# Ledger of designs, part 27: VHH binders against Riboflavin biosynthesis protein PYRD, chloroplastic (PYRD)

Target 1, 366 residues: Riboflavin biosynthesis protein PYRD, chloroplastic (PYRD), of Zea mays (Maize) (b6trh4)
Amino acid sequence: PRLAAGALSGRCQAQAAGDLDDAHYMRRCVELARKAAGHTSPNPMVGCVIVRDGRVVGEGFHPKAGQPHAEVFALRDAGNLAENATAYVSLEPCNHYGRTPPCTEALINAKVKEVVVGMTDPNPIVASKGIEKLQGAGISVRVGVEEALCRKLNEAYIHRMLTGKAFATLRATLSMNGIITNQIGKGADQSGGYYSQLMKEYDGVIISSDLAKMSALPLSREAGTNQPLCIIIAQGESSRLHIPSLSQEHASRAIVLADSPVTVEPAGVEVAVFRQIDLESILQLLAQRGLCSVLVDFREAGESFASLLNDFQEDKLVQKVVVEVLPFWLASDGLSNLAFGGSQSFPLKNLELRDVNGSVLLEGYV
Key: E = the ipSAE of ESMFold2; O = the ipSAE of OpenDDE; V2 = 0.75 times the mean of E and O plus 0.25 times the DockQ between their complexes.

## First folded at step 12 (VHH; framework vhh_podentamig1)

Design w2 (from v3 with F57M; at its last look DockQ between E and O 0.86; V2 from the best seeds 0.00; counts 0 for: unsure alone 61.3 < 65)
Fold by ESMFold2, look of step 12:
Structure w2 (fold): chain B 366 residues (1-366), chain A 122 residues (1-122)
Amino acid sequence: as target 1 above (366 residues)
Amino acid sequence: EVQLVESGGGLVQPGRSLTLSCAASGFTFSEYSMGWYRQAPGKQRELVAAINKGSTMYADSVKGRFTISRDNAKNSIYLQMNSLRPEDTALYYCATKGYTITGNKYTYLDYWGQGTQVTVSS
């Protein structure tokens, strides 16, 4: 029995074209939202695009915590043209009053015809409440367009909302023959390089005390960046730690987590002392300080720092790994002593690969 | 105080042309969208044409016949109405609608003129 090709083709073509248009506009929302990368924590990154008669008539993104949401900026652009338009938004519009009216009311006042949502709010207390408010006002709502992309955009926010802990990524550099190295790829820490961009996207970076003593502290070289908090792990350290690249003026950009009292130069660097330093305690402390995302930069790692990463995949302590493979072959004599992979193997999920200035960058999820 | 004043309405024969104007005051005209709306007897008010910084739009019923324009130096918008039909008979309103943002706060604008009557009949 054969299907009527004409009728199915027509409906499939219309649905496929509409789906591709929806995906296009939602991808634009994500692009807009990324302009605020590193600036919205603890708030999610959100973008909004308003479309009328197949044309974008307004765009917006949430620029910083405490400022208006993406929908308001897009509605400001659209003005009179928002009536009977379709609003695309990467995250469910908020529906609660604070110091400002909720975004659901802004969309209702503008008389948009339809709202297309990338993902529902991950907070179970408010999930679907924005959608229900819009529907109750007679606005058509579609949900789930480019949902995976929208979830990836705010993976740290979602993790923080669901677990109360910071989203953690492990970064390491390997030679082509699999030996962990302390160097990063050429140009990676310059403007536009992957390491510089990574520093823009994370609220904090965890490093060894050895790295802090021997090289410049991690920072982003992207323009206008809020720099990550440098979290320096000092285990078995002498009573004194000197950080030569850090000025006293910028002492607040670092914190030292130590297993015994330590005097830090320059003065003014905060020191927190633990009787036992483990990754879970570090991540909990950082979440309490408002960090939604942290990067563990595995360089200059002695045994103590490496031990933090024993079975790092357990209990959802680390969600993501980023591995840079350098284009050279190292002798196998020394670096094989850095073990942090545990006793069992496991596959990474959603593996991505890209060329970064002659090196290979691998990204995957635990 | 925001004021929008329409003019240019009147009685015209089918197939003829008419130009409506709207003079605006009390706000920074160039920063806001503007629109023409109409309400025919027994019908709801509908958007006819609108203009913001980057776009114009028209209702399907008037596309190709009506043209919206603005003159920021005169704080005015215009509606050039060609090939008029009896169905275009309505009270025509000028309006500005949308959000303003000041720092971390925002306010909704919704201002209307009094309207100007357009009647198309033989």
Scores: ipSAE 0.568, ipTM 0.872, lowest interface PAE 1.4, mean pLDDT 86
Fold by OpenDDE, look of step 12:
Structure w2 (fold): chain B 366 residues (1-366), chain A 122 residues (1-122)
Amino acid sequence: as target 1 above (366 residues)
Amino acid sequence: EVQLVESGGGLVQPGRSLTLSCAASGFTFSEYSMGWYRQAPGKQRELVAAINKGSTMYADSVKGRFTISRDNAKNSIYLQMNSLRPEDTALYYCATKGYTITGNKYTYLDYWGQGTQVTVSS
């Protein structure tokens, strides 16, 4: 009796082909979502595509907090073609009523036959209720397609939801011989530069008061971008802090966190005084203010600023590190000047390397 | 007020052709997708054909026989039905479905005509 080995290969190939298509469409969702980088906080970046008969018939992304979600834009784009289509969405559809009906209701009303979800929403308000609502309405739901990609897209949002703290990235510049420098690479802070891009993507940037005194505040040069909140750490500062690069008109773009009362120029800059400034409290404060991500810029870091990072690994306060290596050899007064960023040694994860205008950019996860 | 008015239905013999028309008013016609639906006795309403941004879609049962088209200047859609079968007997509806977004709000659109009867019988 010859065992019919032939029938198992066709179903696995068809499933594999379907899975490849799913991944393709989910990647498109993520691509769409990224169009709103720097604009969505405190909300996640979300993309959605409507697919019928192997064709994209609608596309959308969440553009900004307070605006409709990606699903509504995609369904609007698809119109009547959404009926019996498959909706792909990078994040679980919402199920809560706000000023408008939830995305689950929009999908149900459109009579989609299937929803493919990149990842569940870590927000406790959502808590898989969107998936359950869709299933209850008779819609097939698949979850976890390109999940790692979807999670990376919203790593800051996820971190804030899970920890109550802003996602922190430490950034520094080094010479080829490992000397910390207050310089950034050529063109890095210009349009298209990596630093300008970071300023577009991050909700806030933490800098020392010394950097604020000596240089222009960090700014994105990208078109149509929101500027990050500039968080200035003023420790041991005199009774007065002048920020020469900040105009009174833009005073709301900065906040000073100080360990003592300080008068800030220009007028209108918010000042918060703490008895003790620590990184955890800062990250909690920022999260409460709706920031999901913050860049800690180590330029002009004094001893007090550096002390904020003493135990960042142990306390899991920094999630990512970005190190720019300049193509210069710098003189140093000694080996002691080579160290920054905490008191412990540890391996980095998922190291990425880029060549950026003659410098090397290294990114890794803590 | 949104209005959709179907016309062109009737009694025809199998194998014959019929053209349905739908005149739309009360909204910016060119910005919305349009569709033809049908409901046979004892059956659920089903999408027959839809048109959006120049793309067309058809139910499998009518593919190759029916053609949906639109004239934005006339705020109208058409359904050319060829090679009609008894199974095509139904009340045919013109509809627009979609979403309007105003500021931070959206509204679901679901507008239907009264329908036009198509009967295919020997």
Scores: ipSAE 0.701, ipTM 0.907, lowest interface PAE 0.6, mean pLDDT 91
ESMFold2 (binder alone), look of step 12: mean pLDDT 79; pTM 0.791

Design w3 (from v3 with M34Y A50V; at its last look DockQ between E and O 0.24; V2 from the best seeds 0.00; counts 0 for: pae O 5.5 > 2)
Fold by ESMFold2, look of step 12:
Structure w3 (fold): chain B 366 residues (1-366), chain A 122 residues (1-122)
Amino acid sequence: as target 1 above (366 residues)
Amino acid sequence: EVQLVESGGGLVQPGRSLTLSCAASGFTFSEYSYGWYRQAPGKQRELVAVINKGSTFYADSVKGRFTISRDNAKNSIYLQMNSLRPEDTALYYCATKGYTITGNKYTYLDYWGQGTQVTVSS
């Protein structure tokens, strides 16, 4: 089935190879960007690859807020070879002058021939300004290579930029017969497991007070990560809440949102009391505190916590759902059902699945 | 202040060899990329060879004939030019270009030497 060497013209082969090469290099940008997962918020994750004569001559990613952007690291790596090279970048280069020159100027100074952009900046105020600056300097620009992948990489950043609210993902675990369980899959919370990786990717995790009382607070076991803020919902709670896994020294790792005054042990845990607790208000508050992404971890949930999720689709409060299905059939006293999300039906979009150590992990968008 | 000084140019017959040198001063030599460029009359300046830390790159027109190297103790970059041809006749420049990063700040380098003439003729 291999085509003979003389059956394809050189121009046709070069064009086909070029399209595949673009996708390859942009996927590398995304891989590089993800090295900074959990470290760039509120900045997006960005990767950059410099290519000359079909050869990668420089790579970079944005490692942390306050550090140089991906393009600068890639250009440093490329050195003299950046001139007349093609720069692949997962997000439109910035064009604002702050404490350092913008990335558009960095690419212009290096005299790159071409810039290939995964996605434009989602901020309407600055969208396309970086591209226009590059084009005005005589640099060829192509946009939209692996755009879906690049948007998925920064979906929380995009959502917060467009809506002013934190991006929310609902996570739950089900048995094969559809019963919500508090157990997560074997190994999921270990290094490399999906739950540990989720905790690295989210700025905060929303949990019930029951989970906080009975279990260790959620954390990532990935090396060198910042841990998510634990947001504990104490709705209908008595005047005291004890979090046994949290030491006073680490009290800043949690905040309690309550509908009445509550004394929290250990001392030093921030408590915010509200007349009403609803998911929309929580997401706005968390965005105001600088969180771009939150995971709603539906474990050890009572009806008060579950009611937080009533009609979340109608109000567009949750953007993504992650469901783990365990290979167990749990005992049931009757018909099993999920006790949240109201009575409405709706399809999930872009459903994906993978096998995770004997369980199935499903994700989809609301 | 950064300076780059080329030497070693001259008149040679086709098929012969010549070694160009570039002495660098005024910065930490080992951290930067260095390149040799050339410009013949009526033509655009072109990249000939680059040496980064541990890596080298060559233009197709010189691959297999030219070798770039560096000596960190002498802060010098060399271009060994073998099997010279008349089309290699040009003014040869040494340059260092690119970004340096210190903490959250970065600076563009763009330093060039004055050049050394290589003429390949019978």
Scores: ipSAE 0.539, ipTM 0.855, lowest interface PAE 1.7, mean pLDDT 85
Fold by OpenDDE, look of step 12:
Structure w3 (fold): chain B 366 residues (1-366), chain A 122 residues (1-122)
Amino acid sequence: as target 1 above (366 residues)
Amino acid sequence: EVQLVESGGGLVQPGRSLTLSCAASGFTFSEYSYGWYRQAPGKQRELVAVINKGSTFYADSVKGRFTISRDNAKNSIYLQMNSLRPEDTALYYCATKGYTITGNKYTYLDYWGQGTQVTVSS
């Protein structure tokens, strides 16, 4: 009996074609969402597309906290074409009542026939209630399309929701021979440079008081961007800390975390004094203030600052590392240099390498 | 107040062309999508064409013959109707959809013009 091999090929191709299309549209959602990088905290970046008859008929993204969500913009863009269309959204539509009605209600009222969701919302308040609401209204819901991509988009938001701590990235610069340097690569801090881009994307940057004294505070040079909160760690400082690069007008851009009372210049800079400064408490504090992400810049770190990172891997306090390797061989006083990044050896995950203006940028996950 | 005013309707012979216009006021024109609908005597109102920021949609009955366009500078939408048929005879309406927020509820609003009559007859 010759088993008729022929009929299985057509259904698999149609499903595969549908899956490819879904992935395509979800990727577009993520692209849209990224337009708001650095603007959305404490809210997640979200993109939405409305698709009818195999064509995008509406697009939107969440631009800023307090503004409408991606779905509202996408539905507005689609107008009457949203009826019986498929909505793609990178994150589960909200179902809670806030300043605006929930996105689930907007989708239901627009009479979309299907919603495709990249990932469920890790926010305990949401807890898949948006999906349930849509299904209850008779809308077909598919979840998990390009989920890994959607999760990566909002890794900081996810981390904050799950841990109550800001997502921390450790950043340092090395010479070719492995010496830690306080320099950054050529053009890195200029418009289009990787450091400027980090300053655009991250909600905050942790720096040592020594760096704050010696150099300009970290700043994004990207157009139309928010500047990160500058968190200055003052350990063992004198009774006075002067930040020359900070004007009184911009004093609100910085906070000083100190282990002893300190007078900060310019006036108006917030000072918080702790009995003991540890990274976990800092990350919790930042999360409570609505920051999802923070860059720990290791420039001018010193021993006290480095001590904050002693057990970051074991305690899961740092999630990502960024290392710039400069094309220089630096002189050292010996074979032993100050190491950064904790007291334990471990493999990195998902290592990425980029050539950036003659330097090598390495990015990995802890 | 949102207003839509249609114009350009009339009596035409089969095979001729006609251009309808709709002038919109009372809102930010560029943020909304627009559509043309028609209602023939004794029939239900039907969608003819829709235009948003980047896409258009046409009913199968008018595909290849009708073209919807918009001019944001003039706050206007247009329907170019070519190769008109007797079956195209209808009252043509311009429409847009908006929404209002009242408390914690979305209210979708449909805005309609008064319509312009198109009659295709030999």
Scores: ipSAE 0.026, ipTM 0.394, lowest interface PAE 5.5, mean pLDDT 87
ESMFold2 (binder alone), look of step 12: mean pLDDT 80; pTM 0.804

Design w4 (from v3 with K97Y; at its last look DockQ between E and O 0.21; V2 from the best seeds 0.00; counts 0 for: pae E 4.8 > 2, unsure alone 61.7 < 65, placed apart)
Fold by OpenDDE, look of step 12:
Structure w4 (fold): chain B 366 residues (1-366), chain A 122 residues (1-122)
Amino acid sequence: as target 1 above (366 residues)
Amino acid sequence: EVQLVESGGGLVQPGRSLTLSCAASGFTFSEYSMGWYRQAPGKQRELVAAINKGSTFYADSVKGRFTISRDNAKNSIYLQMNSLRPEDTALYYCATYGYTITGNKYTYLDYWGQGTQVTVSS
């Protein structure tokens, strides 16, 4: 009796084809969302596409806090073609009343037939209420398409929502022989360079007072970008701190966190004095100010600055590390200069490597 | 105030061509999708063609015969109608759509012109 191997192949192929299409459109959502990198905080980056009859008929992304969300732009682009279409969105549509009515109402009014969501909103205020509202209106909702990609897009937002702390990335530069250097790679801080890109993407950058004295403040050279808040850590400083690269006009771009009273030049720079400065308190403060992400730049790190990172792994204060390895062999006065980033050993996760203008950039998660 | 003014309608013989125009005002034209609709006597209004920032849509009944285009500098859309058929006889409307925020609600609004009559007859 010849076992009829036939009919199981057709249903799995149709589901697989639909799943591939969903993933494709969700990836487009993420692509759209990334256009607003560095502009959306404290809001998440969100992209939306409207698809009808296998064609994208509308696209949108959230451009900036206080502006409409991605869904509204996508629906404007689609117009009446949104009726009976499928909306793809990288993050759960909002259902709360804020500065604008909820996106769920916009989708319902547009009479979309289906909504595909990349990830649920980690914000406890949302708590899947948007999905429930859409379903209650008779709209089919699928959740979790390219979820990992959507979560990576908003890793800083997610972290802030869950922890009340800014997402922290530690950045340092090393020679080939492992010596910490205050240099960055050639072109790294220029337009298109990795450091310039980081300055575009991150809401803030933490630097030592020594770096602020010796060099230009970190900034993005990318076109049309916001500059990160420069957080200057002043520990053991004299009664005066001069920041030569900062003009009075741009004084609002920096904040000094000090352990003692300090007069800052130029005038107009905000100074906050703390009895004791620790990284956790800093990250909480930044989160409260609406920053989702901060880069901790280890350049010109003194002992006091380095001490902020002593237990960052144990306390889960740093989420990501970025290490630039320069193609140089540097002389060192001793082996003590070979280590940074605390007193604990641990494995990194999801290690990525890039060649950047003759240097190697390593990225890993704590 | 949003205004849409259609023109170019008329009486034509089967197989002939006609171009409709719609002039728009009262909104940022380049940011909105535009469309042509038609309503024949005793029938429901139907979408004929639409154009957004990067794509076009056509009803199956007009595919290959009609072409929608836009000129953002002139705040205008056009409908080139070729190989016209008696079944294409209708009042043709230019339309745009927008979301307005009134209080705490999104209001979806359709804006229509007065229409231009197209009659295809031997």
Scores: ipSAE 0.423, ipTM 0.805, lowest interface PAE 1.4, mean pLDDT 90
Fold by ESMFold2, look of step 12:
Parts: sequence; C-alpha cells; structure tokens
Structure w4 (fold): chain B 366 residues (1-366), chain A 122 residues (1-122)
Amino acid sequence: as target 1 above (366 residues)
Amino acid sequence: EVQLVESGGGLVQPGRSLTLSCAASGFTFSEYSMGWYRQAPGKQRELVAAINKGSTFYADSVKGRFTISRDNAKNSIYLQMNSLRPEDTALYYCATYGYTITGNKYTYLDYWGQGTQVTVSS
C-alpha cells in the first residue's frame, strides 16, 4: 500500500475538518440509507455515521418500518467511542416518545459532542424539536450538509408530509424519433436493471388493464424486496377481467380501479368502482391506503389510460418523469396518436441522464 | 448477570509500567465496545482509552504511553501503562456503554467494574 504524503494524508490529520469532510460523511449516510430502499415506507430512509478523530467508529441505517432508527444502529456499533464524537445523520433525529425512547435521548445518553444533520424533519408536528432537544442538552448541532441530496433521498416522504398526497412519477419509453413504445430496454427488468430497481423504490405502480392482460405484472427482481402494489385501471371493460399472471394466493398484490362493476379472475382481487376515474381521485385513494409513492407505468395504454395524464403538470399531480429512450427509429405513417395531450408546454427541472445498457434514461421534475 | 472485574493495579515508581486487566462475563463480549476510565481524588471520572471492533481511542494525556487491547477468546480487555507519572494515580474502572437491539426495541447498557487502584509515587 502507498503512503500518501500529500493530498490523501491530510484527510486523516485535519482537525475541525472543513465542509468537504462533512459532505463526505453525509454522503456515506445517504449511501447507507439507500440499502433500505423499498423497506421503510411509510418511514423515511435514514443513515447515520459516528465519527471520532477523523475516523468512522460506527454506522447504521433504518432497515425497515417498525425497526429501530439509524442512530441506534450506529450508536450500537460505536459503543464507548461515541462519547465526544460527531454523529452525522441524513434526517433530523426523532424526539417522539413511543415504544422506545427517542433518538435524541439515545444520542444524549451516548454523550456525543456534536450532531450534523442533512435536513430538518419535514413533518410540521416534529420539525426542529429534535434539534432543539439536542441543543438543550449541550450538544452542538449543524444543519444543511448535503441537504439537496438528503431531500432527494426522501422526496416521496417529504411530498407526503407537505401535501398529504402520494409522490407520483410518470415512466414512459420512447424511440429515438419520439414515438412512445410498449417495449422497455433489454435487461431493464432483470436484477440490476433500472426498471427492476425502480419497482423496489415505489409503494405502488399504476398500469393499464391491457398491460395486466398481456404481461406479467410489474415487479422488482432485486433480492429481498417488498413488491409494489399493482393498481390496474379498468375503464370501459366488459363485466370480466382476467389477470393471467396473478395467482389467487397473491390476489392482495393487485387492486382494480374500474368505472363500472367488473368481476376479476382470480378471485379475491379488490375492486373499487368510481363514477369517474381521474388521476386526482386515484392518488387520493392510494394516499388513504398509506402509499407514499406511486409510479405510473405508461405501457399498453389505450386512449382512456392516456387521458388520465392530460395536463398532468396542472395541480401538481405528478412530480417526476422518467423516460427511457431506446436506440432505434420506429416506422410511422405520420404523427403519433399516443402522445400526451395538454394545453401548455412547460420545462422540466433538474434533468439528469445516464446510460442504461445501450439506452438513455432521462429523469426530471415537473 | 453482567460482571466486569478489574485487576493489575498497585503501587509503582514513576517511569515504570503496569498492565491492567478486565474480565467480562454475562454478555456477548465480542459485540460491544469497552473502555478504561479513571478517577483521581477530587476529580471527575474521565475516559482514558476505549476500543470497539475497528477503532481505538486514547485521551491526550496518555497517548503514546498507554495501549488498549482486547482478547475476545478470553473475554478480556487490557491497558498497558508505560512511562507512568504521578498524575496517572487514580482508581481505574472498566466499563461498557452501548445499545442492544431485539426486534423493534433497544435498551441502553451501562455496566461498570468496581475499579482497581493505581498509585504512582516514590
């Protein structure tokens, strides 16, 4: 191993290391938190790192709803070494008394000297109360390190807390010449593929009834993942709907939202009937059922399904779009009749791009 | 029943060495951190050295002179004290601080030994 006498050696020796070292440790908190993607809803994803003398002496993350929070795991790991250490946490420590003492008391009992927080809790009932409790116990608190990254980590949780509604993302696939297609990229739905990873990150996925009839229901192929609830939109259906990929023992993995009574095979699938199916009503129902995040998977979409997305930017019903651009040019006799309609053009914010196995994946915010 | 039993204290001349031992029982020793604390007459108890699975800590007053080590097979922790000074005179305690997690619950662990006296004088 190489002795670093220059740039690398300074990282270990620095006292009161600057914002770069804080950012490094906070990014580690976010990396740790992401290990629980798909497991914590309705709780946010949180990571915690305990640092003493420039070294990580403990780390942890919140693994699953109902389990202890990140700070407890990090403090268990650090033990005696937490005394006079700095604790980095991606979200303001909780100050609620419930089944166990709050995380603020855990940090106080461990005698940490300082807590560095990525973002305050968006829940207005508890915002800043954790920070105030720590400060009242003589612990130094700094807030806002890598705040944008921490907010993106929990964008669905934040949206739910601020609006009471589920965070909604629209996913579609385009050819290079701008034609919406029902195909997804090669390998995207296999383990490690972007579609599989996306399925583990959302509490629910909205699909057309045509997709449900023709294909296996969306699922994640990531190991140990809780699967999203499949929300099947059935408009203008006959009195029967058959979902061939769904067994009766797994009927609870799907719900059918219909505009008229329909009998679903297999038996046991919940059916909700609406006078008028629109995106707002769908999102309200899903929020009432406790879903914090929902993906609209635009595939095999007929005119009725597509109309749910007319002017989706209005009333802030959809927050995010994810578009895969496939590396081919589709034949067409003219303009596509599957394009989303709308009254106005608008820009997307915070556009990001990445290569995914020969396709381009675009992500942006409404 | 958790027990921490210190040994190895005594009277020693300045500049000489002493090794303290702490035998632990009643918990899964390898999973928890351990620390040595000291309390001089009329002073507050202070952390001298600590060890967890991957890291050690030393108070500034003892860096370079004291070494903490751990033997998980014997459920024991040690403090090698070299170049002893009169100001190292104190009652030395072995302690563990930490949390245990069972299902969705956690509890705080706060266990102390009875202490072993170290006296550095001519």
Scores: ipSAE 0.249, ipTM 0.732, lowest interface PAE 4.8, mean pLDDT 85
ESMFold2 (binder alone), look of step 12: mean pLDDT 79; pTM 0.785

